# Ledger of designs, part 8: VH-VL binders against a9kqm9

Target 1, 255 residues: a9kqm9
Amino acid sequence: MRIIISPAKKMVENIEALPVCGEPSFIDQTNQLLTYLKSLSYEEAKEIWNCNDQLATMNFERIASMNLKTKLTPAILSYQGIQYQYMAPEVLEKDQLEYIQEHLYILSGFYGILKPLDGVTAYRLEMQAKVNLSDKKDLYEFWGSLLYNKLREETDFILNLASKEYSKCIERYVTEDVRLVTCVFGERKGEKVIEKGTYAKMARGEMVRYMAEHKISTMSEVKKFDRLDFSYDENLSNETKLVFLKGESNVRDRK

## First folded at step 1 (VH-VL)

Design z06 (framework fv_telazorlimab)
Fold by ESMFold2-Fast, scan of step 1:
Structure z06 (fold): chain C 255 residues (1-255), chain A 124 residues (1-124), chain B 106 residues (1-106)
Amino acid sequence: as target 1 above (255 residues)
Amino acid sequence: QVTLKESGPALVKPTQTLTLTCSFSGFSLSTSGVGVGWIRQPPGKALEWIAHIYWDDDKYYNTALKTRLTISKDTSKNQVVLTMTNMDPVDTATYYCARTYRYTGSYKYYFDYWGQGTLVTVSS
Amino acid sequence: EIVLTQSPATLSLSPGERATLSCRASQSVSYMHWYQQKPGQAPRPWIYDASNRATGIPARFSGSGSGTDYTLTISSLEPEDFAVYYCQQRSNYPLTFGQGTKVEIK
């Protein structure tokens, strides 16, 4: 089994709570993207980042001086946001950290795919960014099947805890011999299930920590997730989609 | 109700380029998980898959025919177009377009709705 | 590419008899799809993912198998069942079909 999750827009550097224990698998492709970003004018780069002048200036200076081999931070500690807050990787016990290093991959527009302890530099480049590389229309075309092929070499069971923006780079290449199972963390609204971004991000991070704490390796065990007032719903779920509903844990679905 | 219909020339001369259009209704290629492909069948012979296009513009081609094939979609017109270059008498076949559904919650890539087929004869 | 070999090429039987159609893959595949085709008509989806009947397909049809060996069984042939049946794999691109098994009246 492997787990995939989304990165975050905000990143920090110089976090030494955990050691760097590897190099990103597609560092050569990352170097191609860095070369491209360094070639852009300030206005072109700002358009890609779609941010204010303060953030654009900071990132433009960062890219100009960026070295992919120095001042590295473990990926899992660099990404900041509610998903990573609930995962709380900095306080994981040794055996829990070993679990996520073996099972967890972080998807990235800039790095492609990352192990938790891979050394990274802070960047800003979402998978849906409107890059204009000479022979590629977007990052989805740039990465192609590389990320899926990396996962396929290691497993035939992928648990998807990533957002649609990121899971699309895996989802489109899935063949019948690989199971891609997506976790949906939502709330019932009439006959529909609505996934609210903040709660979904919280639940995805909490699920990773839950899995590490319990050394989970099977679908049956994933279905037992009961944190943040979420509970598994058998009737809305199937072999490739696990639905967890918020606010129904006080009265389970079984009459 | 889902329907697909092939259109194009009934006769093609050797070395010419074939262009076939699949027009459909009852679904959209903007719908996540949907794809449309082309399958051909020479008279009295087996089915052969040619090419496929998905909602996200992801394209796949029969390896033996790849250098001759282009598949494209026009989502606003509900059409998928197949182009095959350098036609030969052995390419004489009934050409079908058919829908597949590829979705995160369902990996059913079988051809669930088919057009009636259009016979393309390649002769001088 | 994955080659699918169907056997027998032709199966001559009478109404009421059991038909067993085989599809063997040159390498392991997950699930197999089956289509029925009658003369002058487009193929129809019949069985998908090895064992699931498509909408409207009678209970006398069943699919089974795993790995390289797959089977389509018709428990008791009806007159409308005489047709050509094709298997198709979706495990790898290029997608491939078998050569077909013709079920004909004896």
Scores: ipSAE 0.000, ipTM 0.405, lowest interface PAE 17.6, mean pLDDT 86

Design z07 (framework fv_telazorlimab)
Fold by ESMFold2-Fast, scan of step 1:
Structure z07 (fold): chain C 255 residues (1-255), chain A 123 residues (1-123), chain B 106 residues (1-106)
Amino acid sequence: as target 1 above (255 residues)
Amino acid sequence: QVTLKESGPALVKPTQTLTLTCSFSGFSLSTSGVGVGWIRQPPGKALEWIAHIYWDDDKYYNTALKTRLTISKDTSKNQVVLTMTNMDPVDTATYYCAHKTYGRYSGYAFDIWGQGTLVTVSS
Amino acid sequence: EIVLTQSPATLSLSPGERATLSCRASQSVSYMHWYQQKPGQAPRPWIYDASNRATGIPARFSGSGSGTDYTLTISSLEPEDFAVYYCQQRSNYPLTFGQGTKVEIK
């Protein structure tokens, strides 16, 4: 089994709570992207980042001086946000860290795909970014099937805890002999299930930590997730989609 | 080349536990994407899905029967075993085991079936 | 659970005629399969994921539909086509089958 999750827009550097234990698998592709980004004018780069002048200036300067092999932070500690807060990687025990290092992959517009302890530098480049590199119109074309091919060599079962923006780079290439299963964390509103972004991000992070704590390797075990008031709903789920509903109890309506 | 065969008792008394074994050849339940399920059919009635199990030990049960059901596999023997407790005359049916694969040429359908074994529940 | 209702329960036709079999789900489904069963035999997969013919199934059989309404069509009945046909959904657990449509000789 492998788990895929989204990165975050905010990143920090020089966090020393965990060691760097590896280099990103597609560092050569990352170097191509870095070379491309360094070649852009400020206005061209700002268009790609789609942000205000303050953030654009900061990132432009960051890219200009960036070296992919120095000042590295473990990926799992560099990404900041509610998903990573609930995952709480810095407090995992040694065997739980070994679990996520073996099973978890973080998707990245810039690095492609990362193990938790791969050394990274802080960047800003979301998967939806419109690049124009090597006759590729965007990062989905740039990465192509490369990320899926890496995963399929290691597993026939991928648990998707990533947002749609990032899971698209895997989903479009899935073959029949690989099981891609997506977790949905939502609330029932009438006959529909609505995912609130904040709660979904919390649940995705919590699920990774839950899986590490329980050494989960099977779908049956994933279905037992019961944190943050979520519970598995068999009737809304199938072989490729696991639905967890917030605030539900399985008490049937009675006269 | 893929074959499945059900085995178990032809007669079961009310309140007893039924144990059925599916023995198969031509595939392994350690192969990614492969599963085996159980479906039953009372005489003259419709098909009812009971349970299935996948290569990764992922198990699915019919919710109406779940408290009575256990499905397990023995990969080394090429067998899947279904146990159903507290048998009742209404459970009289032909029980089939069937091969199930993620997606490929069958779209998760039950694509290769055993011949079935009739289980009669009577005192 | 999702209830599948097949209609008609029995369809009496002559060889050469078109048969149209309906399967209606109690709620929207994305995946519907069809099985053929002859007396004394195990069911056989016939159509999977609404419209794909299983290996060896003649071109006269076609499946269609989406949401709650699915159809199995036999363009021109042959003698070997007289059987019971069951639909089955895989969108939600528990997996459920319809009650069957018996296609019989008039």
Scores: ipSAE 0.012, ipTM 0.558, lowest interface PAE 8.3, mean pLDDT 89

Design z08 (framework fv_telazorlimab)
Fold by ESMFold2-Fast, scan of step 1:
Structure z08 (fold): chain C 255 residues (1-255), chain A 123 residues (1-123), chain B 106 residues (1-106)
Amino acid sequence: as target 1 above (255 residues)
Amino acid sequence: QVTLKESGPALVKPTQTLTLTCSFSGFSLSTSGVGVGWIRQPPGKALEWIAHIYWDDDKYYNTALKTRLTISKDTSKNQVVLTMTNMDPVDTATYYCARMGYRSSYKPYFDYWGQGTLVTVSS
Amino acid sequence: EIVLTQSPATLSLSPGERATLSCRASQSVSYMHWYQQKPGQAPRPWIYDASNRATGIPARFSGSGSGTDYTLTISSLEPEDFAVYYCQQYSSYPLTFGQGTKVEIK
C-alpha cells in the first residue's frame, strides 16, 4: 500500500529537524520546468502564480537563482499549512517516520511526486497552474502517466488522501489490477454530504499520523479512523470511496 | 479451543461454481479486528491466498481470481462462505480456511487453520 | 503484487546440522511470517513478524530480517524439523506466499 497526499502553497526552507534522505524521482522533469519558469517575463510568471506583487517579486527572484541540488529541506517539513500541522511530522517517533517514508507520497506540480524526506527547494507551482509549454497543454499532460507508473511499480493498493486537483494525475491512469481508494471527510447537510476544505485538510493530515501510529496497511484498519469527531459511514461508502462523517458518532459507545 | 473446518464438494465439473463453507468455533466474527480467509494449494505446489473477510464485512480478493470470487459471512452461524465461478481443472487444490486479524487488534498472520478440503475439477 | 523468492528450493541436510532459509521480497514489506507444512497436513504458523516464535515452537528456530531480506534459521536440525517452510508477507493486498523451501534428510 501507498498513500498519496497534496502539497501546500506555503513552503519554508532551512529546516534541519529531520535529515534529507533522497533526491526527487523526476528531478530531470523538474529541471525542464525550472528552465521554462526562468524563461518567462515577470508579467508572464505573475499570471501563472496568480498572486500579489509582493509574492510575485519574491518568487521571480527565487526562480532566477534557484539551484535544485543545494540548500535542500525535507519535503515533509517544507510544506506549511493546516494539513501538515495536523500531520505534525516533526514530532513523529522513528518507527512512525519510517512508516511514512515507506508508504507516503506527496504530489507536486513542480517535483511530480516526493517521498517525505526527499530534498526540495521552495517553489510556487500548483498542478492546475496555467502553464503553456510548447509541446504540452498543461501540467497534467506534462506529467502524463509518470506519477501513476511510479506508484504502480511499488503497489497495487493506493489510498488517496489528496485533493481532486492532485489525485487527477493518478486517477486517469488506474487499471483494473490496481485498487485506488479515496477518503472523503464531510458533513451531512440535509440530503447531501459536503466536504469543507479546512476540516478535510485537517482530517487528511490526521489520517496520515493515525496510520503511522498504528502501522496501518489494510482498508479495514483505515475504516477505524475516529479522530476529529469523524466516523466511518458504511452506507455512503463503497469499494473505491470511504466516507467519514463529522459529528455523527455514537458518543455513548466511543470513548 | 479455536477450530476451523472446511466443507463442500470433493468433485466439481468444469464450468460449474464451487461453494465452500468454513465453520468455526472458539471465536466470533462479531469481534472487532478478526477475519477469516481462504488459501489453496494445488497438489505438490505452493500456497496461494484467495480471499479474506473481516468482522466489519470488509473483503479482499486475489487479483488474478477476483472476477470469479465472492466471500461472505454469516456471523450468527459462525460461517464464512467462498464462491468461485467457472471452475477449471487448474483449480484442483486443497482449500484451507484460516483466521487472521488486522494489526490494531490482532497479529496479522494466519494463526489457526482448518484441515483443508481437496476439490478435484474433472469431467 | 509483492513477489517472494525463497532460496534454496531444497536443503538436504543431516540431523544436527544448521539450516539457513532465505526469503527475498520484490519490495520492502511491513510483516514477514513463516509457516511449516508437513505432507498431508495444513500449514502451521511458525515465526511471525520476522522474529517471534509462535506458541510451542522450539528455541532452535529463529527468524531475522527487515525490508526485503528475511531469514529463518534452525540451529541444530531434529528429525521432526524436516518439512516445507513458506514465507508470507502482510504488507499489501494481494497477500502472497513464497514458493517454499523443502528441508529434507540427506
Scores: ipSAE 0.000, ipTM 0.391, lowest interface PAE 19.8, mean pLDDT 87

Design z09 (framework fv_telazorlimab)
Fold by ESMFold2-Fast, scan of step 1:
Structure z09 (fold): chain C 255 residues (1-255), chain A 123 residues (1-123), chain B 106 residues (1-106)
Amino acid sequence: as target 1 above (255 residues)
Amino acid sequence: QVTLKESGPALVKPTQTLTLTCSFSGFSLSTSGVGVGWIRQPPGKALEWIAHIYWDDDKYYNTALKTRLTISKDTSKNQVVLTMTNMDPVDTATYYCAHRYPKSGWYGYFDYWGQGTLVTVSS
Amino acid sequence: EIVLTQSPATLSLSPGERATLSCRASQSVSYMHWYQQKPGQAPRPWIYDASNRATGIPARFSGSGSGTDYTLTISSLEPEDFAVYYCQQRSNYPLTFGQGTKVEIK
């Protein structure tokens, strides 16, 4: 089994709590993207980042001085946000960290795909970004099937904890010999299930931690996730979609 | 090539436990994506899905029957076993086991079925 | 659970006629399959994922539909086509079957 999860827009550097252990698999493609970004005018780069002038200026200066081999931070400690706050990678026990290093992949517009301890530099480049690099008009075209092919050679079971923006780069290439299972964290409203972004991000991070704590390797074990008032709903789920509903847990006695 | 055959008792008394074995050949339950399900059909009535087990030991049960059901596999013997507790006359049915391979060209349908075994529940 | 309602319950026709069988789901489904069953026999896969014919199934059989409404059509009935047809959804657990449509000789 492998788990895929989204990155975050906010990143930090110089975190020494965990060692860098490895180089991103597609560093050559990342270098192509870096060369491309360095060639852009400020106005062109700002359009790609779709952000305010303050943030655009910071990122433009960051790209200008960026070196992919120096000032490296483990990916799992660099990404910041509610998803990573609930995952809390900095306090994982050694065997739990070994679990996520073996099973977890972080998707990235800039790096493609990352193991938790791969060394990264802080960047801003979302998967949905529009680029004009060679014959490619966006990052989905740039990465193509490359990220899926890497996962495919390692596993036939992929648990998707990434947002749709990122999971699209994998979903479009799934074939009959690989099982891609997506977790949905939502609330029931009449006949519909509504997924609220903040709670979904919390749940995705918490699920990674839960899986590491219990050394989960099967779908049956994933279904036992019961944190943050979420509980698995068999009737809304199927072989490719696991639905967890908030506020419907019958297990009030478990602490 | 792919064959499945159900075995177990033909007659069960009310309140007893039913154990059915599905023995198969032509595929392995260690193969990624492969699963085996149990479906039953009371005489003259519709098909009812009971339980399913996948290569990775992931299990699914009919919600109405879940508390009575256990499904397990023995990959080395090419067998899947279904256990159903507290049998009742309404559980009288032909029980089938069936192969299910969820791949893009087949979309998880039951492509090979056993002949079925009639289980009668009576005193 | 998703309830599948098949209509009509019985369809009485002569060889050569067109048969149209309906399956309606209580909720939207993405995956609908059809099985044929003759007396004393196990069901046989017939149509999968709404419109794909299983191996060996004659071209006179076609499936269509999406969402809540699915149809199985037999363009010109042959003697061997008289049987019970069941629809089955796999979009949600528990997996469910319709009650069946019996296609019988008039």
Scores: ipSAE 0.005, ipTM 0.499, lowest interface PAE 12.1, mean pLDDT 88

Design z10 (framework fv_telazorlimab)
Fold by ESMFold2-Fast, scan of step 1:
Structure z10 (fold): chain C 255 residues (1-255), chain A 125 residues (1-125), chain B 106 residues (1-106)
Amino acid sequence: as target 1 above (255 residues)
Amino acid sequence: QVTLKESGPALVKPTQTLTLTCSFSGFSLSTSGVGVGWIRQPPGKALEWIAHIYWDDDKYYNTALKTRLTISKDTSKNQVVLTMTNMDPVDTATYYCARISYKYGSGRTYYMDVWGQGTLVTVSS
Amino acid sequence: EIVLTQSPATLSLSPGERATLSCRASQSVSYMHWYQQKPGQAPRPWIYDASNRATGIPARFSGSGSGTDYTLTISSLEPEDFAVYYCQQRSNYPLTFGQGTKVEIK
């Protein structure tokens, strides 16, 4: 089993609470992207980053001086935000950290795919960014099947805790011999389930921690997730989609 | 060629436990993305899904029947076994087992692509 | 559970005529499959994921639909098409089947 999860826009560097263990698998492709980003004007780069001048200036300066082999921070400690706050990787016990190092992959527009302790530099490049590089129209074409093939070499069961922006780079290549199961964390609205971004990010981070704490490797165990007032709903779920509803654990046999 | 065959008693008394075995060939439950399910059909009525088991031992049960059901597999024997407790005359039906196959690409889903011939189970005193 | 309602219950048509079978779900579904069953036989997969013909199924059969409304169409009935057709959803548990539409030729 492998777990995939989204990165975060905000990153920090030089956090030494955990060791760097390993290099990103597709560092050569990352170097191609870095060369591309360094070639852009400020206006072109800002367009790709889709951010304000303050953030664009910071990232432009960062890219200009970036070296992929210096000032490395473990990926799991570099990404900042509510998802990573609830995962709380810095306080995981040794065996829990070993669990996520073996099972968890972080998807990345810049690095492609990362193990928790892979050494990274801080960057800004989301998977949906409109880069025009090497006759590719966007990052989805740039990465192609490369990320899926990496996962497929290691497992036939992928648990998706990533947002659609990132999971798309895996989903489009899944074949009949691989089980891809997506977790949905939402609230009921009529016949639909609506995922609110903040709660979904909290739940995805908490699920990683929950899985590490319980050394989970099976679907039956994943279904027992009951944190943050979420509970598994069998009627809304199937073999490829596990739906967890917020605030409904004490109401059964609903429509 | 994939084949599945159901076996078990033709007659079961009320309150007894039914045990059905699905024996198959042409595929293995050690293969990723494959499962076996049980479906029943009372005489003259619609199909009713009972339970599924997958290669990784992941199990699914019909909620209305769940407390009465156990599904298990023996991968080395190419068999899936279903047990249903506390049988009642309303459980009289033809019981089918079927392979569950995952389709990829645009049709990325599971469906029951090969079915056994079915075995009629009558529940009466 | 998701209830699937098939209409009509029985469809009586002559060979060569077009048959349209409906399956309506009580809730929106993502995966709808169709199975054909002839008297005394096990069901056979016919259409999977709304519109994809299973292996060996003639081109005269087509499936369509999304959300709550799904249709199985037979463009020109042949004698061998006499059967009951069941829709089946695989979006949510428990998996459910419709009550069936019986197609009678002639």
Scores: ipSAE 0.011, ipTM 0.593, lowest interface PAE 8.7, mean pLDDT 89

## First folded at step 4 (VH-VL)

Design v01 (framework fv_emapalumab)
Fold by ESMFold2-Fast, scan of step 4:
Structure v01 (fold): chain C 255 residues (1-255), chain A 120 residues (1-120), chain B 111 residues (1-111)
Amino acid sequence: as target 1 above (255 residues)
Amino acid sequence: EVQLLESGGGLVQPGGSLRLSCAASGFTFSSYAMSWVRQAPGKGLEWVSRISGSGGRTYYADSVKGRFTISRDNSKNTLYLQMNSLRAEDTAVYYCAKRGYSYGYYFDYWGQGTLVTVSS
Amino acid sequence: NFMLTQPHSVSESPGKTVTISCTRSSGSIASNYVQWYQQRPGSSPTTVIYEDNQRPSGVPDRFSGSIDSSSNSASLTISGLKTEDEADYYCQSYDSSNHVVFGGGTKLTVL
């Protein structure tokens, strides 16, 4: 089993609470992207980032001086945000860290796919970015089946905890002999689940930590996730979608 | 640049057979489920059949079960629909359609269609 | 195992907003995603909405989708109506066995 999760837009550097253990698998492709980004004018780069001038200026300067081999931070500590706060990777015990290093992959527009302890530099490049590189018009075309092929060589069971923007780079290549199972964290509205972005991000991070704490490798154990007042709902779930509903214990007044 | 090009349609007598083909290009063919969707003259869209990316699972509308067989050759990027025991009500334009990448089943690309006329 | 019912036709003048409904006969409309396709005369269908309310690249933001569980219906809304929007529109969902189900289609006339 492998687990895929989204990166975050905010990144920090020079965090040494955990060691850097290895380089990204597709560092050569990342170097192609870096060379491309360095070749762009400010206006071209800003269009790709689709952000305000302050943020664009910061990233333009960052790219201009970027070296993929220096100022490295473990990927899992570099990405910042509520998903990573709830995962709390810096306080994982050694065996839990070994679990996520073996099972967890972080998807990335810039690096493609990352192990938690791969050394990264801070960047901004979301998977939906429109690049024009090597006859590829966006990052989905640039990465193609490469990320899926790496996962498929290691497993036939992929647990998706990534957002749609990122999971699309895997989903589009899945054949029936590989099981891609997506976790949905939301609240019931009739028969549909409504995901609130903040709670979904919290739950995705918490699920990674939960899986590490319990050394989970099967779908049956994933279904036992009970943190943040979420509980598995068999009736709304199917072979490729595991639905966790928030507030079930409160509804039953068990507390 | 996704392209889906149907062929094999034509006029056939009731009880006869036809095999439709769809040549696909511009994407990793084996990674996507493919479907046939038909449209009778002046009528709406009707889903006919779907095949998984590997070819291991097939699905059929009740109206064609036992008569039609969907198949694919991933080495040739080609989808097929073998149509047997054809009836007048099978007269339609048959579209090849590619599954989009989403958790829902939708079609992100369609071919131009090929006309099948079942008439005596 | 269920049907999706659309009005057979709707009409509206340019610049106005039109809404096309798609009602599920059994089971909740919200239990499965709904997509919408546009088909101009003599052309193949093209997707205007997928997963209830998502727009494919190149589809104007004048097109939007929504789900209403109380009426057990999905809706396609087209604002700022243009003559080029004149077409047949089909909703589509799927059942618990992942069989594809299309609505009967709605002819949109822009006068």
Scores: ipSAE 0.000, ipTM 0.393, lowest interface PAE 18.3, mean pLDDT 87

Design v02 (framework fv_emapalumab)
Fold by ESMFold2-Fast, scan of step 4:
Structure v02 (fold): chain C 255 residues (1-255), chain A 120 residues (1-120), chain B 111 residues (1-111)
Amino acid sequence: as target 1 above (255 residues)
Amino acid sequence: EVQLLESGGGLVQPGGSLRLSCAASGFTFSSYAMSWVRQAPGKGLEWVSYISGSGGRTYYADSVKGRFTISRDNSKNTLYLQMNSLRAEDTAVYYCAKRGYSYGYYFDYWGQGTLVTVSS
Amino acid sequence: NFMLTQPHSVSESPGKTVTISCTRSSGSIASNYVQWYQQRPGSSPTTVIYEDNQRPSGVPDRFSGSIDSSSNSASLTISGLKTEDEADYYCQSYDSSNHVVFGGGTKLTVL
């Protein structure tokens, strides 16, 4: 089993809390993207980043001086935000950290796919960014099937804890031979389930921590997730979608 | 450009056999499931058979199970349908269809079709 | 196994809106994705809607898909009808045994 999750827009550089234990698998593709980004004018780069002048200036300067092999931070510590706050990777015990290093992959527009302890530099490049590189019109075309093929080599069971923007780069290539199971964290609104972005991000991070704490490897174990007032709903779930509802525990005190 | 080109159709007697081929290009053939879908003259679309990207799993409509065999040669980018014990009701245009970019079962590209006529 | 039922024919004038239904005989319509295909005489089918409500590149915004669990049906809606929209339309889903199921098809006439 492998788990995929989204990155975050905010990144920091902190090399002291956890060791860097690897190089990104597609560093050569990342270097192609870096060369492309360095070739852009400020106006072109700002359009790709779709951000204000302050952020664009910071990122433009960052790209200009970026070196993919120096001052590296473990990916899991570099990404900042609610998802990573609830995962709390910096306080995982040794065996829990080993669990996520083996099972967890972070998707990235810039790096493609990362193990938690792969060394990264801070960047800004979301998967839906409209790049024009090597006859590819966007990052989905650029990465193509590379990310899916990397996962397929290691597993036939992928648990999706990534947002749709990122999971699309995997979903597009899934064949029947691979089981892709998506976790939905939502609330009932009449007959429908609505995911609120903030709660979904919190739950995704908490699920990774929960899986590491319990060394989960099967769907039946994933279904036992009970953090943040979420509980599994059998009736709304199926073989490719596990639905967890907030505030609706239909099973209490179960083993 | 994605292209699917069917061949092998023709006139055959009831009880006879025929093998259809579909030559695929413009995509990573082994990464996608493929199907055969048929359409009798003046009638609707009817799914016939499915094969996973690796060829490890196959599924058949009840009307053809035991008579038809779907297969693929990923080294040649070619899909096959071996049709045995053909019946008049098997008369149809047979389309080769590629599974789309999703984990739902939809067909994003279709071939031009090849006509199979089962008649005495 | 289940059947998908469509009206045999629908007709409407240019510029108007038409809706084609696709009703599932057993099990929930929402339990599996629904796709819609357009087929003109002598041509292969082409996708106009996939995964309930998604449009492929090149399909105009006039085409939309929806699911209604109350009637256990999917719908294809075509607004601003044009003569080139005249075609047969097929809905498609699949069952838990991985069998693909097509609706019987609807002939759309634009007059």
Scores: ipSAE 0.000, ipTM 0.401, lowest interface PAE 17.8, mean pLDDT 87

